# Designs tried in a protein design chat: miniprotein binders against Mucin-6 (MUC6). Part 32

Target 1, 185 residues: Mucin-6 (MUC6), of Homo sapiens (Human) (q6w4x9r395to579)
Amino acid sequence: GHCSLEGGSFVTTFDARPYRFHGTCTYILLQSPQLPEDGALMAVYDKSGVSHSETSLVAVVYLSRQDKIVISQDEVVTNNGEAKWLPYKTRNITVFRQTSTHLQMATSFGLELVVQLRPIFQAYVTVGPQFRGQTRGLCGNFNGDTTDDFTTSMGIAEGTASLFVDSWRAGNCPAALERETDPCS

## First folded at step 7 (miniprotein)

Design ze22 (from ze0 with I85Y)
Fold by ESMFold2-Fast, scan of step 7:
Structure ze22 (fold): chain B 185 residues (1-185), chain A 98 residues (1-98)
Amino acid sequence: as target 1 above (185 residues)
Amino acid sequence: GSAEEIRKLVEDAKKELEEARRLFEEAKRLAEEGNLEEAERLLTESILELLEAIFELREAARLAGDERLTEELERLAEELLKLIYEVERLYVEIEREE
């Protein structure tokens, strides 16, 4: 299956459900028991300078018990906070420059990430058939049915993208939003 | 109903495709004049219009049934792919000259 984050604010799920949102947090893009060592793919969004969208993708993060690989729109790749020259290899993951405008993260466990650096920072996620029905997050549940692709972290199928997206927030939300949720603010 | 929503999405996609083509043609002229910075900016705008059109078509396909596209949806998808190819080629050319 294929999931895409395009044009700053557009997402197309593994089941080909398109939606758009506006957000300035880190979001769970993909969680699955098929990812080793409690792995998860996350997307970082911030205010956009790009037309057509108030917010845009600024980084993609692969987090596991051993690695925190960050690929940012500034073309910097880090692992566990340390900058890495490409190609960068670990036991199961290789990050390399696929073209002058694209980086690729290839894995041994059926996940592939391609990030477009220019002119617009975008991400494309490919997962093998073993992930079918085994995914959760912004990329949907990969079960072949688009009607439940807005399933929240609480397991509720929503009719709109906004509640769905909010349920997959993982942190790094703006101070103003955090303050607004404080009962004494 | 669903048919009315699909028609609106298709019309929006056609409008976005036309705007993307206009921006592409203007970017091409600017690149030929040596104004690479403005050409790149307009190509980026063209790409954003193409992404809007792709979004509208994907939603139309979902509402119509993902495996059962109309001839019109197929023709629009083909035109979008052709323009994406041309936009990508010009962008690479501009990057080489920068």
Scores: ipSAE 0.346, ipTM 0.701, lowest interface PAE 3.2, mean pLDDT 81

Design ze23 (from ze0 with E40L S46A)
Fold by ESMFold2-Fast, scan of step 7:
Structure ze23 (fold): chain B 185 residues (1-185), chain A 98 residues (1-98)
Amino acid sequence: as target 1 above (185 residues)
Amino acid sequence: GSAEEIRKLVEDAKKELEEARRLFEEAKRLAEEGNLEEALRLLTEAILELLEAIFELREAARLAGDERLTEELERLAEELLKLIIEVERLYVEIEREE
């Protein structure tokens, strides 16, 4: 299965359901018991420089009990807060430059991430068949049924993308990542 | 109903594709004239227009109750994705020249 984060605000789930959202927070893209050490893939969105009303992807994070790998739109890769030169290897994860504009995170547990750095920061998530029906987050539940891809963190199927997305905020959203609103609008 | 929604999505995608093509051609002209920064900006806008069009086509495919129509719309989205790759190639070439 393939999940994509494109054009700053578009997501296509593992079951091929497209949706759009606006947000300035860290969101859970993928949680699964198939990810070791309570692993999760997350996306950081911030206000876009293109439009005041639009947001864009600015970083992708893989978080587990041992690792916090951050791939940022400024082409910095860190693990647990320390900058890493590529290729960077751990026991189960390798991050390397696939092309001049793409980084890849390869894993031993059936998760692959390709990040496009330029011209637009985008992410592509691939998971093996062992993840079928065992995923949660913005990328959907990978069960072959698009009607329940908007299942919230509380297990409720929502009719709108905005309620679904808001449920997958990764806890504390710094004020700097909050969506700006027009006062009294 | 859904047939009318599909028609609207496809027409919106066509408009976004035409705008993307306009931006792509303008970016090529600016790059030839040495205005690299503006060319890169327009190429980025062209890609964003194409992504909007792909989104509209995928949504239309999801709403389609006919397998043949769904396959056709998915195929069109794939062709637009190939156009994005072409736009991105020019972006990378220009960025190297800066």
Scores: ipSAE 0.132, ipTM 0.581, lowest interface PAE 5.3, mean pLDDT 81
ESMFold2 (binder alone), alone request of step 7: mean pLDDT 83; pTM 0.800

Design ze24 (from ze0 with E40A T70L)
Fold by ESMFold2-Fast, scan of step 7:
Structure ze24 (fold): chain B 185 residues (1-185), chain A 98 residues (1-98)
Amino acid sequence: as target 1 above (185 residues)
Amino acid sequence: GSAEEIRKLVEDAKKELEEARRLFEEAKRLAEEGNLEEAARLLTESILELLEAIFELREAARLAGDERLLEELERLAEELLKLIIEVERLYVEIEREE
């Protein structure tokens, strides 16, 4: 399956459901029992520097018990807070420059991430068939049915993207819905 | 209704394709003149227009239950994807020059 984060704010799930959201937080893209060491892939969004979007992707994070790999729009790669020269290799993960404008994170456990650095910071997530029906997060549940792709962190299938996205916030940022329901809006 | 929503998405996508072509042509002219920074900016804008169009076509496809309409959407998406490849190719070429 393929999941994409494009054009600053567009997401297409593993089951090919497109949606758009506005948010300035770290969000869980992918959690799965197939990821070793309690691994998770996360996306960081902030106020946009690109047209057509209020917010845009600024970094992608792979977090596990052993590693915190951050790939940011300024083309810096860190692991556990330390800047790394490419190619960078751990036991199960290799980060390398695929082209002049793209970085790739390859893994031994069926997850691949390609990050476009220029002209627009974008991310493409590929997972092997072992992940089918075993993913959760912004990229959906990869079960071949788009009707439940907005399954929240509480296991509830929603009809709208806003409730779905807010449920996958990581950390203590304000919810997008709370900003939208501001009395001054 | 859903038919009107699909029509609006398709018309918006066509408008964005036209704007992307305009931006691409202007970027080519600027690159020929040696204004690489402005050319790169317009190419980025062209790609954003094309991504917006592709998103709108994906939404239209989700709403469409008709195979004939899906074939029309696929043809338009193919045209958008061809243009994205050309725009990105020029962007990479300009980046190498800088």
Scores: ipSAE 0.248, ipTM 0.654, lowest interface PAE 4.6, mean pLDDT 82
ESMFold2 (binder alone), alone request of step 7: mean pLDDT 80; pTM 0.759

Design ze25 (from ze0 with V92I)
Fold by ESMFold2-Fast, scan of step 7:
Structure ze25 (fold): chain B 185 residues (1-185), chain A 98 residues (1-98)
Amino acid sequence: as target 1 above (185 residues)
Amino acid sequence: GSAEEIRKLVEDAKKELEEARRLFEEAKRLAEEGNLEEAERLLTESILELLEAIFELREAARLAGDERLTEELERLAEELLKLIIEVERLYIEIEREE
């Protein structure tokens, strides 16, 4: 399965459901029991200077009990807060420069991430068949049915992207809360 | 209905493809004149137009289903992908110059 984060804020789920959102928070892209050490893939969105979107992807994060790998739009790769030169390898994860404009994170557990750095920051997530029906997050549930791809963190299938996306915010996000509770300020 | 939605998505995608081509041609001219910064800006705008077209085409395909999928959707997808490759190629060339 393939999930993509393209342009400023376009997402295509593992079941090929396209949607767009506007948000300035960290969101869970992918959680699965197939990811070791309570692993999760996350996306950071912030205000965009690009005319086609209010917000855009600025970083992708792989977080587990052992690693916090951050790949940012500024082409900086860190793990647990320390900058790393490429190629960077751990026991199960290798991050390397695939081309002058692309980085790749390869894993031993069936997850692959390709990040386009230029001209626009984009991410492409590939998961092996073992993930089928075992994913949750912005990339959808990978069950072959697009009608329930907007399944929230509470397990409810929504008809709209906005409620779905907001349910996958990672932790407390003051900008999102202010936008939702005080739009008239 | 779905037929009306599909037609609108295809129409929007074609319009975005045409705008992307216009931006690409202008970017080529600017690059030839040595205005690399503005050329890069227009190439980025061209790519964003193409990505919007691709997303509209993906939604049209989802709504159409197998029995309604036409050669027109496949032709548009080919044209969009060909142009993206050309736009990205020029972007990379400009970056090498800088």
Scores: ipSAE 0.224, ipTM 0.617, lowest interface PAE 5.0, mean pLDDT 80

Design ze26 (from ze0 with V92Y)
Fold by ESMFold2-Fast, scan of step 7:
Structure ze26 (fold): chain B 185 residues (1-185), chain A 98 residues (1-98)
Amino acid sequence: as target 1 above (185 residues)
Amino acid sequence: GSAEEIRKLVEDAKKELEEARRLFEEAKRLAEEGNLEEAERLLTESILELLEAIFELREAARLAGDERLTEELERLAEELLKLIIEVERLYYEIEREE
């Protein structure tokens, strides 16, 4: 399955349900028992510099008990707060520059992330078939039924995107992932 | 979803496709003249129009159901795919040259 975050504010779930996303927080994109070490994929949204949308994606985060990998629109990759040169490899995860405008995070556990840096910061999430029916978050249930893709963090299926999106906030409003730039380098 | 909702999504997508084509043609002209910075800006705007059209088409397809996709939706999807490929190709060509 494929989930996409495109054009600043658009999300298409694993079951191919499209919706527009408006928010300035960190949100859970994907949680699953298939992710090791309590892993989760998250998206950070802030006020938009992109025409056509009020808010836009500014970073994607993979968080587990071992790692906090952040890929931001400023083209910096960090793990646990430390900047990393690409290609960056851990035991189960490799982050590398696929093209001059795209980064890829490949994993051994059936999750792949492609991040487009330019012209518009966008993210594409691919999961293997083992994730079917075992995902939670903004990318939906991956159960083959679009009618329950707006299932909240409390397990309630909503008819509208707004309550669904708000239920998946990771508590950072506004987003706390802005990094201080050292002016002395 | 009603047939009228699908019709409105399709009409909106067609308008966005037309605007994307206009922006793309202007960007090609500017790139040929050597104004790469403005060409990149218009190509980015063209891509944003195309993404809005794709989003509206995905929603129309969901409401119509995959087995009930009309020939019009299929043709529109093909036109959007062809144009976004061309717009992105020019964007990456310019980006590579810079």
Scores: ipSAE 0.429, ipTM 0.747, lowest interface PAE 2.8, mean pLDDT 82

Design ze27 (from ze0 with E95Y)
Fold by ESMFold2-Fast, scan of step 7:
Structure ze27 (fold): chain B 185 residues (1-185), chain A 98 residues (1-98)
Amino acid sequence: as target 1 above (185 residues)
Amino acid sequence: GSAEEIRKLVEDAKKELEEARRLFEEAKRLAEEGNLEEAERLLTESILELLEAIFELREAARLAGDERLTEELERLAEELLKLIIEVERLYVEIYREE
């Protein structure tokens, strides 16, 4: 399965459900019992300095009991608050520069992350077949059915992206009023 | 899905592709003149237009279902891919000059 975060505010789930949102918080992208040490992948959104969106992706975080790996749009990679030179290796995770504009985080547990640094900060998440039906978060539930891709943190299937996204906030950020429809219509 | 809804998404994607191409051509001209900063800005805007178009196409494909994409959707996807490749090439060229 493949999930993408593109153009600041566009998300395509593992079941290929596209949606958009605007927010200024940290959101859970992926939680799964298949991730070791209570691992989770998170996305940080903040006010955008670029046109087309009021908010944009500014960092991706992999958090577990052992690691807090942060990959920021300013090309800084930290683990547990300490800046790291690339390539950076742990027991199960390697972060390296794939191209002049892309970083990759490869893991031994079936998760792969590619981040585009320039011209627009974007993220691409790939998970192996063991994750099927065992994911939760903004990337959806990976069950082959798009009708329940907006399943909230409470386990409720919503009809709109805004309620779904707000349910996956990872911090004490205030809920923002989000526009459901394309402003260009 | 709604045929009318799919049609609107396709038309929106076409407009975004046209704007992306306009921005790309202007960026190319500015790069040739040595105005790399403005060229990079317009390339970024072109990429944002392309991402809007890709989003509209993904939504149109979802609404059309798993049967098969129409010839129009397939042609539009091909045009988007061609422009994305050109935009990426020019961006890399400018980035290497920095």
Scores: ipSAE 0.256, ipTM 0.628, lowest interface PAE 4.3, mean pLDDT 79

Design ze28 (from ze0 with E95L R96E)
Fold by ESMFold2-Fast, scan of step 7:
Structure ze28 (fold): chain B 185 residues (1-185), chain A 98 residues (1-98)
Amino acid sequence: as target 1 above (185 residues)
Amino acid sequence: GSAEEIRKLVEDAKKELEEARRLFEEAKRLAEEGNLEEAERLLTESILELLEAIFELREAARLAGDERLTEELERLAEELLKLIIEVERLYVEILEEE
């Protein structure tokens, strides 16, 4: 299956359901029992610094009990907060420059991530057939049926993207916290 | 109805494809003139138009469900993806210019 995050607001799920959202938070892209060590793939969105888009993807994160690999739009790759030179290799994960404008994270467990750095930071997720029907998050459930691709973190199938996307937020959003604070306080 | 929604999505996608081609041609001209900064900006805008068009075609395909109509939409999507590759190729050439 293939899932894509493009243009700062577009997502196409593993079941080929397209949708859009404008977010400024960290979101769960993919959770699955097929990922080792409670692994999860996450996307960080922020307000766009470019006039042509409201929001932008600024980083992709692979988090497990052992690793926190962050690939950011400024072409910095870190693991557990430490910057890494490419190619960067662990036992099960390799991050390398695929082209002058693309980085790839290859894994031994059926997950591949390609990140386009320029001109627009974008992410492309590929999973093997063992993930079929066993994924959760913004990339959908990979069950061959697009009608339930907006399944929230609570297991409820929604008809629209907004509640679905909000259910997959992974943490406190700087924008949400700022809105709760009186500027004169 | 759904048929009208599908037609609207396809028409919007075609308009965005035309705008992307226009931006690409303008970017090529600017690059030849040595205005690389503006060429890069227009190539980025071209890619965004192409992504809008691709999104709309994928949504149209999902709504249609008709195998024949889906084939036509897939062919147009293929054309859009081919153009985005060309746009990205020029962008890389500009970045690597010596």
Scores: ipSAE 0.360, ipTM 0.700, lowest interface PAE 2.9, mean pLDDT 81

Design ze29 (from ze0 with Y91W)
Fold by ESMFold2-Fast, scan of step 7:
Structure ze29 (fold): chain B 185 residues (1-185), chain A 98 residues (1-98)
Amino acid sequence: as target 1 above (185 residues)
Amino acid sequence: GSAEEIRKLVEDAKKELEEARRLFEEAKRLAEEGNLEEAERLLTESILELLEAIFELREAARLAGDERLTEELERLAEELLKLIIEVERLWVEIEREE
């Protein structure tokens, strides 16, 4: 299955359901028992200066008990807070420059991430067939049915994207943090 | 109903395709004149218009259900794919020159 985050605010789920949202926090893209060490893939959104979107993707995070790999739109890759030179390899994960404008994270457990850095920061998630019906998050449940792709973190199928997206909020809100540190606010 | 919604999405996608084409042509002119910064800005805007159109076609396909996409949807998808390849190619050429 394929899930995409494009144009700053567009998401297409594993079951090919497209939706749009405007968020400025960290959101869970993918959780699954198929990911080792309690792994999860997350997306960080912040305010955008682009006229077509109020918010845009600024980083993708893979978090497990062993690793916190962050791929940022400024082409910085970190693991557990330390900058890494590419290619970067762990036991089960390799991050490398696929082209001058694309980074790839390949794994041994059926997850692949391709990040487009320029002209627009975008992410493409591919999962193997073992993930079918075993996924949760913004990328949907991968069960072959688009009618329940807006299943919240509480297990409720919503008719609109806004409640669905808010239920998958997982951490920091960069815009809120920036306002708090502004002495003139 | 769904038929009216699909029609609206298709018409919006066509307008976005035409705007993307207009931006692409203006970007080519600016690049030839040596205004690379403005050309890149218009190429980025063209790509954003194309992404909006692609999103609307994906939503139209979802609403159409498990049936094969209509000939019109397939034709629009082909035109969008042709244009995005050309826009991306010019963007890469300008990046190399800068």
Scores: ipSAE 0.272, ipTM 0.646, lowest interface PAE 4.2, mean pLDDT 80

Design ze3 (from ze0 with L51M)
Fold by ESMFold2-Fast, scan of step 7:
Structure ze3 (fold): chain B 185 residues (1-185), chain A 98 residues (1-98)
Amino acid sequence: as target 1 above (185 residues)
Amino acid sequence: GSAEEIRKLVEDAKKELEEARRLFEEAKRLAEEGNLEEAERLLTESILELMEAIFELREAARLAGDERLTEELERLAEELLKLIIEVERLYVEIEREE
């Protein structure tokens, strides 16, 4: 399955449901039991510096018990806060420059991430068939049914993208009122 | 109803395509004049307009109850994806010349 974060504010889920995303926080893009060491893929959005979007993708994060790999639009790759030269390898993950404008994170566990750095910062997520029906987050549940792709972190299917997106907020968005109104924060 | 929503989405997509083509042509002119930074900015704006248009067309296709209309809208979205590749090709060419 393929999930994409494109054009600053657009998301297409693993079940090919397109929606427009707005937000200025860190959001869970993909969680799954298939990811080792409690792994999760996250997307960081901030106020857009480009036309046509209120907010845009500024970084992608892979977080597990062992690693916090951050790929930013500034072409900086860090792991656990330390800048890394490419290619960067761990036991199960390799981050490397695929082209002059693209970075790739390849894994041994069926997840691949391609990040376009220029002209627009964008991300493309590919997961193997073992992830079918076992994903949660902004990329949807990968069950072959687009009608429930807006399933919130509480397991409720929403008809609108805004409530769905808000439910997958994961820190880096410190506002007291938001925490009171969003129990998933 | 969905027919009115489809019409609005297609109308918006056409306007975004027209603006994208205008930006692309202006970027080519600026690149020929040696104004590479401004050309790259307009190429980026052109791609963003095309992304908007593709999204609108795919939403219209999702709402369409007619197979032929759905196929036509998806075909148009695919043509816009090809145009994005063309715009990005010029962007990369300009970047390499800098």
Scores: ipSAE 0.420, ipTM 0.744, lowest interface PAE 2.8, mean pLDDT 83

Design ze30 (from ze0 with L48I)
Fold by ESMFold2-Fast, scan of step 7:
Structure ze30 (fold): chain B 185 residues (1-185), chain A 98 residues (1-98)
Amino acid sequence: as target 1 above (185 residues)
Amino acid sequence: GSAEEIRKLVEDAKKELEEARRLFEEAKRLAEEGNLEEAERLLTESIIELLEAIFELREAARLAGDERLTEELERLAEELLKLIIEVERLYVEIEREE
């Protein structure tokens, strides 16, 4: 299965359901029992700098009990807060430069991540067949049915993307987002 | 119904492809004039329009199923792919010159 985060604000799930969202937080892309050490893949979004209110992907994070690997749009790769030279290898994960504009994170547990650094920061997630029906997060549940791809963190299938996306927040939203949602403004 | 929704998605994708092509041609002109900064900005906008068109075609394909709009969707996908290749080539050229 393939999931993509493109053009700053576009997502296509493992079951090929496309959607767009507006958000400026950290979101869970992928959680699964197939990921070791309570692993999760996350995406960090911020406001776009290109004269629009569109959001942009600014970093992808792989978090487990052992590792916090951050790949950011400024081409810095860190693990547990320390910058790493590429190729960077742990026991189960290798991060390397695939092309002048792409980094790849390869794993031993059936997850692959490719990030495009330029001209637009984008991410492409590939999971092996062992993940089928065992994923949750913004990339969907990988069960071959697009009608329940907006399954929230509480296990409820929504008809729209907004409640689905909000349910997968993994961090605090900035104060500016709360100002934008003020009912009196 | 879904057929009406699919037609709207396809029509929107065609408009976005045309806007992407317009932006690409303007970026190419600016690059030829040596205005690399403005060319790069317009290429970025062209890429966003292309991604919007791809998004709409993916949704149309999801709704259409196997037989209905496959030929038209395939033709649009071919035009999008050709433009993406041209945009990528120009972007690499500009990056080398900067």
Scores: ipSAE 0.183, ipTM 0.583, lowest interface PAE 5.3, mean pLDDT 79

Design ze31 (from ze0 with L48Y)
Fold by ESMFold2-Fast, scan of step 7:
Structure ze31 (fold): chain B 185 residues (1-185), chain A 98 residues (1-98)
Amino acid sequence: as target 1 above (185 residues)
Amino acid sequence: GSAEEIRKLVEDAKKELEEARRLFEEAKRLAEEGNLEEAERLLTESIYELLEAIFELREAARLAGDERLTEELERLAEELLKLIIEVERLYVEIEREE
């Protein structure tokens, strides 16, 4: 399956359901028992200065118990907070420059990520057939049925994208921090 | 109904494609004249228009109850992806000249 994050606001799920959202937080793109060490793929969005999109993808994160690999729009790759020179290899993951404008993260566990750096920061996620029906997050559930692609983190199928997207918010979110720091309102 | 929604999505995609082509042609002229920064800006705008059009076509394909229509809409989206590649190629050429 193939999931894409394009133009700062467009997502196409593994079941080919297109949708649009505007968010300025970290979101879970993909969680699956097929990812080792409780792995998850996440996307970081921020406010955009471009008139064609209110928000922009600014980083993609692969997080597991062993690694926190961050690929940012500034072409910096870090793992566990330390900058890495490309090509960068771990036991199961290799990050390398595929073209002058693209980075690729290849894995041994059936996940591939291609990040376009310029002219627009975008991400393309490919998963092997072992992920069928075993994914959750913004990229959908990969079950061959687009009608339930907006399944929230609580397991509820929504008809529109807004509640779906909000349910997949993760840490480092200004809105989440604002709610946490004002418990007495 | 879905037929009317599909028609609207396709018409929106056509308008976005027309604007994308206009921006691409203007960017080519600006690049030939040596205005590289403005050319890059218009190429980026052209890609945003194409992404909007692709989104509309994919949504229309999802709503289509006829496999043939779905295939036609997906083929159109694929042609727009090829145009994005062409626009991005010129962007990279301009970056090398800057």
Scores: ipSAE 0.601, ipTM 0.817, lowest interface PAE 1.6, mean pLDDT 85

Design ze32 (from ze0 with F55W)
Fold by ESMFold2-Fast, scan of step 7:
Structure ze32 (fold): chain B 185 residues (1-185), chain A 98 residues (1-98)
Amino acid sequence: as target 1 above (185 residues)
Amino acid sequence: GSAEEIRKLVEDAKKELEEARRLFEEAKRLAEEGNLEEAERLLTESILELLEAIWELREAARLAGDERLTEELERLAEELLKLIIEVERLYVEIEREE
């Protein structure tokens, strides 16, 4: 299955349901028991710097008990707060430059992430068949039925994107983006 | 009803595609004149218009009760994705020249 985060705030779920939203927080993009070490993929949105977009993707985060890999629109890759040169490899994850404008995060557990850095920061998520019916978050439940793709974190299927998106907010906005440590710097 | 919603989505997508093509042509002209920064800006705007059009076509396809219409709308969205690749190719070429 394929899920995409495109433009400022357009999402297409694993079951190919398109929607758009306005958001400036960190959101759970993908949670699954198929992800090791309680892994989750998260998307950070903020107010857009582009004149015709209200909000846009600014970072993608893979968080597990062992790793916090952040890929930001500033083309910086960190793990647990430390900047990494590419290619960067852990036991199960490799982050590398796929093209001059794209980074790829390849994993051993059936998750692939491609991040477009320029001209627009965008993300493309691919999961293997073992994830079918086993996903939660903005990318939907991957069960082959688009009518319940807006299933909230509480397990309720909504007809609209607004309550769905808000239910997948993860902590404070934008908590996962570690750009400024000291307000005086 | 759904038919009216589909019609509006398709009409909006057509307008966004027309604007995207205009921006793409203007960007090509600016690049030929050596105005690379403005060309890159217009290429980015063109891609944003195309993404909006693709979203509208996919939503229309989801609402369509006719298999032939759904297939045609999805095929049109795929053609717009190919156009985005073409726009992005020019963006990368301009980046190399800068």
Scores: ipSAE 0.360, ipTM 0.720, lowest interface PAE 3.4, mean pLDDT 83

